# VH-VL binders against q9umr5, part 158

Target 1, 268 residues: q9umr5
Amino acid sequence: SYKPVIVVHGLFDSSYSFRHLLEYINETHPGTVVTVLDLFDGRESLRPLWEQVQGFREAVVPIMAKAPQGVHLICYSQGGLVCRALLSVMDDHNVDSFISLSSPQMGQYGDTDYLKWLFPTSMRSNLYRICYSPWGQEFSICNYWHDPHHDDLYLNASSFLALINGERDHPNATVWRKNFLRVGHLVLIGGPDDGVITPWQSSFFGFYDANETVLEMEEQLVYLRDSFGLKTLLARGAIVRCPMAGISHTAWHSNRTLYETCIEPWLS

## First folded at step 8 (VH-VL)

Design i62 (framework fv_nofazinlimab)
Fold by ESMFold2-Fast, scan of step 8:
Structure i62 (fold): chain C 268 residues (1-268), chain A 122 residues (1-122), chain B 112 residues (1-112)
Amino acid sequence: as target 1 above (268 residues)
Amino acid sequence: QVQLVQSGAEVKKPGSSVKVSCKASGGTFSSYAISWVRQAPGQGLEYLGYIIPIFGTANYNEKFKGRVTITADKSTSTAYMELSSLRSEDTAVYYCARVDYDDFGSYGMDVWGQGTMVTVSS
Amino acid sequence: DVVMTQSPLSLPVTLGQPASISCRSSQSLVYSDGNTYLNWFQQRPGQSPRRLIYKVSDRDSGVPDRFSGSGSGTDFTLKISRVEAEDVGVYYCMQGTHWPYTFGQGTKLEIK
């Protein structure tokens, strides 16, 4: 039978967002046990990412323990970063496919209508003042705010993303890399019409340089240094890249063509 | 210059709730955080939580989670601290204080309100 | 939670003499940005607390230069070079590095 699927939602989101995804899975893989984790819903999704990682860790342990053949993770938007950290901190995870749905894996640098609602007097160029303070780092969105014009501040102040990406040293880095490398497949999904994730290539470990020119994954220092295992995974044939145009940020979990092309093949 | 003015003293019965206000003047209300700290008579300082008005979010000391709620109204530049299920041990002076996070190195409550005495007594 | 321990808790001082208050944290207060968010507050009788020192050694505006802060890691000191009558009150150290933020138990400075 099919391995269980665990779903982790994004910023200001909840399990309700995945009703269509669950319908698709039921149609193509009937009998699959799908658990959408109802933790850190709505405004609670603003909690520090390390706090969310701990809470989700406690929720996934019994699910993984009951599935000796392994489980799959589908992690949407901010949830993809939670799952990145989960796979690094758990020395006993049995995740086969980690499916990252339009997640800002190298960070976020864009002021969408959504962020303007949160920060009505601030543009993306000014968010670094709030985000790279101790106060800002108590909020999830700031944990992965990556201002390419203030990379020194990002490296020094980021309490989450810079550490999990191996961009700043951490005592647990070697263990985190070993744990992450236990994953069977890293399936990266995203696209140019997302409209929220900026740059959209962040979903594929690409990101802006200081001139806002996007450098792809293979040009990133984290890849070249193999800081948390991307180069090893790619060499192993374990990274799947599935870009798709025409999909807005809130539609990744409800587009049938996207599901059939990018998700369905990885749900053994 | 920033000034914080709190609401007046309150006497409450055990089991009730109290809501203390903290009105800010001077500066941009959204450019700083508001902390809440209490002090029981003759005792030290205890941190309750804070709110960052620009995010519309609050964080609470685990000791008070479930009983304390901190809110802010940006239109009136006022922060509120509500404490429910009051006990005699909650008798204290409650302070609001500003944290300026725009200037790295200006942390830790540089401007304080005058304090609000909350007495829990039957 | 980070425990902040002050010593002494009672500090009688003769006018014009120096005074020193120690503060020890149960873990390092160095934040990821390299700064140490250790603050010192003064509370005069019947008044709100007033911040004297932030980031271990930086004085707030209007704070007399006879007040100085020093220390690193887990050990910190507030020193008053020449105590004046207006210095009577309770002094608190406070850490802002680790949530939840915590205070020392306070040191009561009194004139002999």
Scores: ipSAE 0.016, ipTM 0.501, lowest interface PAE 5.8, mean pLDDT 88

Design i63 (framework fv_nofazinlimab)
Fold by ESMFold2-Fast, scan of step 8:
Structure i63 (fold): chain C 268 residues (1-268), chain A 122 residues (1-122), chain B 112 residues (1-112)
Amino acid sequence: as target 1 above (268 residues)
Amino acid sequence: QVQLVQSGAEVKKPGSSVKVSCKASGGTFSSYAISWVRQAPGQGLEYLGYIIPIFGTANYNEKFKGRVTITADKSTSTAYMELSSLRSEDTAVYYCARVDYDSFGSYGMDVWGQGTMVTVSS
Amino acid sequence: DVVMTQSPLSLPVTLGQPASISCRSSQSLVYSDGNTYLNWFQQRPGQSPRRLIYKVSDRDSGVPDRFSGSGSGTDFTLKISRVEAEDVGVYYCMQGTHWPYTFGQGTKLEIK
């Protein structure tokens, strides 16, 4: 009787990261069929996001086909961007709740320890040189790098995020918007103590302006232009915002209170 | 089941350079990072640096004052550690070790090479 | 640099008895992502080090369940529930949270 749940992981992740989440779902919604997709694990999570979208699309089609009543998506970190694109490119998705678990929906601009490990001589201020090159756009982390000081380069070079957010024109934009609007609920989760997603408000479609002042979703051109349906969804009452303090980036899928407050209510 | 095989023992004079190789077999070379660690006779372990072959990026422990250079050749699945301006204190076994990306690389080395003894003597 | 301090440095143990090794760091090992990157390695005589534990308590594949790791912040423990003859060697803790990564001095485990 419960709709199936599909889980999409993040950067350098695998299905093992979700063992606690699966325990919580089994406790509160026993009998739920939960599929954690084991695609693009580890190093393969660095593959271009459009490649990941295609692979995950092929995996979710049979699951959705078996569930005419609908499915739920739980998409963590980078995985939330994959799910954003899935909802746009699939003409026939039947997703009820899309639960975005601390995902950089407007992009990432952070001097994080992850970037320092991968690019030890780089700072957030100069990573645009790598990411906005053709070579850099072959890596997922650069597909959502959004430097607010080089917005012209972001708009021209981003092969993924600028397109799915409607910040640059695309011939499929109207169809993508129509498809995305079929979602029942958009559940946005994130918080100030995440430590990785920068700014953390990116999980709620907020982002830096050129002065690194965060502008919330309702102030974004993406929202104001209703580029892919955020304004329409909000007016329909379909957007849920669930911020929670005290949760670090790798704890979103393993915190019971977070699960009970932000996830459980949306798993019908 | 990745295996790391290192080059053979070397004896070097003070002031010279040594270049140790670490050849990976099994798995995809670009799927992991390679760390370099050394151990002086009867002493503990000391971290020198790492390389991420997929990006060609490397980071070094500042203790070596820029004397260490780590490189990778993806076509031969081989990482190299070159240490210059050798001193007697550099006499040690040098190890390469794999860091798998699926667990985020900063938390350790799960597969180690057999070690290469480098002796610095006049 | 982060200083890693192990105790004891020498650990004589009777076969079949439990053994415990302590590791303390000079500062918190909690990384920006919320993980704690503390590792435990075993080095048998004449061999390369072998990872036993990563992220404080996760056991590496092939490592017997008699090995367990615990701790938080700055205080960590490696426990062997029943010491066997093949456990002889030197055990090192290592932090991967703060660059440069550093090791403890090592604890030599020997059978009484």
Scores: ipSAE 0.549, ipTM 0.827, lowest interface PAE 2.5, mean pLDDT 91

Design i64 (framework fv_nofazinlimab)
Fold by ESMFold2-Fast, scan of step 8:
Structure i64 (fold): chain C 268 residues (1-268), chain A 122 residues (1-122), chain B 112 residues (1-112)
Amino acid sequence: as target 1 above (268 residues)
Amino acid sequence: QVQLVQSGAEVKKPGSSVKVSCKASGGTFSSYAISWVRQAPGQGLEYLGYIIPIFGTANYNEKFKGRVTITADKSTSTAYMELSSLRSEDTAVYYCARVDYDYFGSYGMDVWGQGTMVTVSS
Amino acid sequence: DVVMTQSPLSLPVTLGQPASISCRSSQSLVYSDGNTYLNWFQQRPGQSPRRLIYKVSDRDSGVPDRFSGSGSGTDFTLKISRVEAEDVGVYYCMQGTHWPYTFGQGTKLEIK
């Protein structure tokens, strides 16, 4: 019998995007109960990430309660950040594998076509003026905007990412770390041809320094300080890195080779 | 069901400006983008620009940049397209049309207004 | 700007017979996210345009299954498996990948 799988979608997305993923799971693990959460779909994906975390928490509690053997999470793009916070705020989660599909775990800093459509006159260099305002922080995309040239503003204004990464203090930080560390496996997936997540290494907890040089996870202060448990998880052998070239942002959930290589092994 | 209702026909002199309204009903106004497209008599479709009401941001086709302004009033769920320095070649039916964020990006418009005929005398 | 070229420009068809419209773009329509944003619209005489197909092959709700879209990169096709009287009108392809968004010149479907 296989553990249930809970799927959390990304920005401007819905459950329909995962039809191929469900087909793959049904082929390799027949009988698996897969729940794709239809919350914060489309436009609602722009709501503040803490609001989304609350809603998803309410939806996953009964699923986890019915599965004492544990559950798996597959969280795509922005959804990976929702799942990060979910694992921290839940004192009693029973997540075995947390599978993060091309999620900006250290944040986003890039002139993507998505940003150009939403903010046609803005460049990545000036988006901090919008995102690090109180108004901007009412939108999910700004909750994980991480400008490496204005790190002081990011640390002060980020109402979500800086807090869950332990980059700014929070009264619940110790409990959040304890809860996150209960996860069985952290499976990180991403790649250089994604085209949206910038830098793509953000999916592996790498990120730009002030010179826009990418520093990998082990060089991040978040890791070195073990702020929410990455160093402990890595020492425990609980972090899996599965980079794959040739996969665009909207194809992570519909590529058979990616599924067989990076996802299938973690769906006990 | 989202419906877009546009203002009535306009007759303008060359060099003047016109402001066409597009009132949305049904659904949440901030949940979609509003595009403006025109069609000269007997001709094809031409994209003018769009506005994203939730952020107050707009983008314009370079051909019309400096002459076209697209705005939105969230309190009345109404988008506006203003075109200045009118020429006879601007005679066309002007359409507003929406893109639902559920289909994010550059998907074609799924709900269209009835169109507003703007005639610029020669 | 991306040039969209449709053929044929005039398409006379006998009722119940299939019809096919071609649309070619001057450059690839694959977006940065991997999706291809090619759309098809129908405009009946005196009416506003109506979207039939988006993202190459996805059909809008309420659009009959006799309409289908296919293609990749720069070459796209709209097919009507069996033409009905109500299908009379002008059909436009539109690319939403590159700004500014552009339309083909239109194909007028006429009943013989």
Scores: ipSAE 0.552, ipTM 0.823, lowest interface PAE 2.6, mean pLDDT 91

Design i65 (framework fv_nofazinlimab)
Fold by ESMFold2-Fast, scan of step 8:
Structure i65 (fold): chain C 268 residues (1-268), chain A 122 residues (1-122), chain B 112 residues (1-112)
Amino acid sequence: as target 1 above (268 residues)
Amino acid sequence: QVQLVQSGAEVKKPGSSVKVSCKASGGTFSSYAISWVRQAPGQGLEYLGYIIPIFGTANYNEKFKGRVTITADKSTSTAYMELSSLRSEDTAVYYCARVDYDPFGSYGMDVWGQGTMVTVSS
Amino acid sequence: DVVMTQSPLSLPVTLGQPASISCRSSQSLVYSDGNTYLNWFQQRPGQSPRRLIYKVSDRDSGVPDRFSGSGSGTDFTLKISRVEAEDVGVYYCMQGTHWPYTFGQGTKLEIK
């Protein structure tokens, strides 16, 4: 009787990371069919996000078809951006709750140990040179790199995030907005102790201005212009914000208190 | 300015492997990608793959999947292309080329090495 | 894979006269960022290829202005306004929009 749950992992991740999440769901909603998608695992998570969207789309179609009452998405980190695009490109999705676990919805601008695994000799101030090239755009991390000091380059060169956020024009923008607006609930989760997502408010559609001062969602042009429907969703009461302190980036899917507070209420 | 210098000509037996080097000078090695392209005698150009040294990642044309490996040594500013299970049809000049990370988009091989002739014989 | 088709494959031209090479792709070369990643290369006899044009119409540094690129979508043209003796060689178009990146067959420019 519970709607099926589809889980999409993040950068350098796999289905194994969600063992505790599956246990929590089974305890509170016994009988829920949970599918953790085993696509683009590990190093394959570096593939371009549009390629990942296509692969995940093919995987979710039969799951959605079997569940005419709807499905829920739980999308972690980079996976939240994949799910953003899925909701826009699928003319017939039946997603009720889209639960975004610490995803950089307005992009990433951080020089952390996590990124140094990929970029050992580069600093955040220099990544725009690489990321905003066609070659850099062949890597997922660069698809959502958002340098606030080179916003003009981001808008011109981002092959993914600027397009799905409606920050740059695209022929499909009207259809993408219509499709996205079919979602029942957009549940945004994140927090100041994440340590990877920079700024952490990116998980709530906040982001740096040119002085690295964070402006919240309601101050973003994306929201004010209602480019892909955030203002409309908020007016409908369909956006849920659930910030929680004390949780590191790799712990969002394995913290019981977070699950009970931010996820469990949206699974029925 | 950047200059790319490749290793010398090779003659290999069928079934063996060859490893061609491409040493960069000028510029910061990690600030650009290195592509590999080949040209059989009297034929056109064929793209094999590339490496982005800063990411440590390589991508290959599916036609060569399992046979080609592209690596980079940042300490010597040198990229390598290794092709295994050599056949007579692999006889070609192999080129390395730089891909500049220009944010206004000038992908693709603005500086080329001199080429390395690989002959697969007997 | 995207197929790149050049025409003509052989182009005899009189010195000082214009020359034109066509390139057609099997699908649109417009990337998701709105840019079109079509390049033109020149290969003189015994030399490595040299890039002349990138992003359809942008000239590489040091390339004479007698070379120009144009086109959109699937149809592209390289023009030489006045052919010089040094222009002899093979010209290749190349797409970098869709992986794997692919080249045209090449057009051999010869002085008649």
Scores: ipSAE 0.014, ipTM 0.519, lowest interface PAE 7.3, mean pLDDT 88

Design i66 (framework fv_nofazinlimab)
Fold by ESMFold2-Fast, scan of step 8:
Structure i66 (fold): chain C 268 residues (1-268), chain A 122 residues (1-122), chain B 112 residues (1-112)
Amino acid sequence: as target 1 above (268 residues)
Amino acid sequence: QVQLVQSGAEVKKPGSSVKVSCKASGGTFSSYAISWVRQAPGQGLEYLGYIIPIFGTANYNEKFKGRVTITADKSTSTAYMELSSLRSEDTAVYYCARVDYDEWGSYGMDVWGQGTMVTVSS
Amino acid sequence: DVVMTQSPLSLPVTLGQPASISCRSSQSLVYSDGNTYLNWFQQRPGQSPRRLIYKVSDRDSGVPDRFSGSGSGTDFTLKISRVEAEDVGVYYCMQGTHWPYTFGQGTKLEIK
């Protein structure tokens, strides 16, 4: 029998977005128990990420307890950051595959179409002003806003991403690393035509330097220092990178070829 | 220079709802956050919540969560605070205030509206 | 919730003399960015609050230099070097570091 699958949605999203994904799983792995968590839907997705982590943690505990052989996580967009934190804060998680579906794992910095919808004028250069403040850090999008021109403010003010990525010290860092390393597989999915995640390489732990040149995961201090275990996971063969062109941000969970290539193999 | 102008006084019955407006003039409405604070007669200040209009949603003090709704209309540069299930304890002056930002950060509530008296009486 | 405690709650002052208001927080107000989000507000009778001080010690534009803020961590002070008649009102400290943001009880400054 197949391990249960837990699905965590993204910003301004809900369980309805995953209807095609559920069809694909049912076709290839019939009998799989799939739980799409209906927490922090729509505008509630703007709640602070640590609040969301607590709520999702409470929801996943009974699911994991019922599955002694393990579970899989499929975590979309902002939901990938929630799952990243869940794997770190849970001493007792039994996650086999963590499938991160176009998630800004190193942060977000962009004036993409989605951001232009939220920010009608280009505001990426100015968001650091409100985001790196207590007011801004009460909103999820500011928790992973990573302005490469104000990296010192990001490192000091980010209440979530800088801490969970080990870019700033935290008393729990050693325990978080130990917990995260329990994951069976880290499956990273993303692509250049996403149009929302900026830079798109953030889905693969790459990010902008101060000149907005993208540096890949292996060039990041977080990787080189092995701050939360990326270097260890890669050496263990536990990191899977699955980039795919031609897929827009809202299509990752509804593209059959993407599912068959990047997701299906990891749903044992 | 930004000014915040609030709607006029309201007298409401227990169990009803009130919606107070806060219209910003000058500046770009989306370039700041709007806080809502109340003050019961002769009492201190209490923070209800705030909205960052560009995000389209608000953060609420848990004490009022479920009863307070804060919204913004960028086309009219107006923020709204609606409080439902009114009680006599909700009698207060309700203020909106701007959370501005500069090159160095956001420090909070530098410009205040004139206040709106909401009286809940039976 | 962070509790903000002001002392004194009633402050009668002779015109031209100095006045001092203390504010104590139940937790450190130092944010991760190194800033301390402690504000001081003045409310004159019948008027909206007006911010005097932000970030412990920075004065808002138009605020007279007789007003000064100081402190660190959990202990903060607002000082008025020479009280004027127009300073009558209630003074509130407020923390913006920890959600939900909270105010002190207020200190009523009166001319004796």
Scores: ipSAE 0.524, ipTM 0.789, lowest interface PAE 2.3, mean pLDDT 90

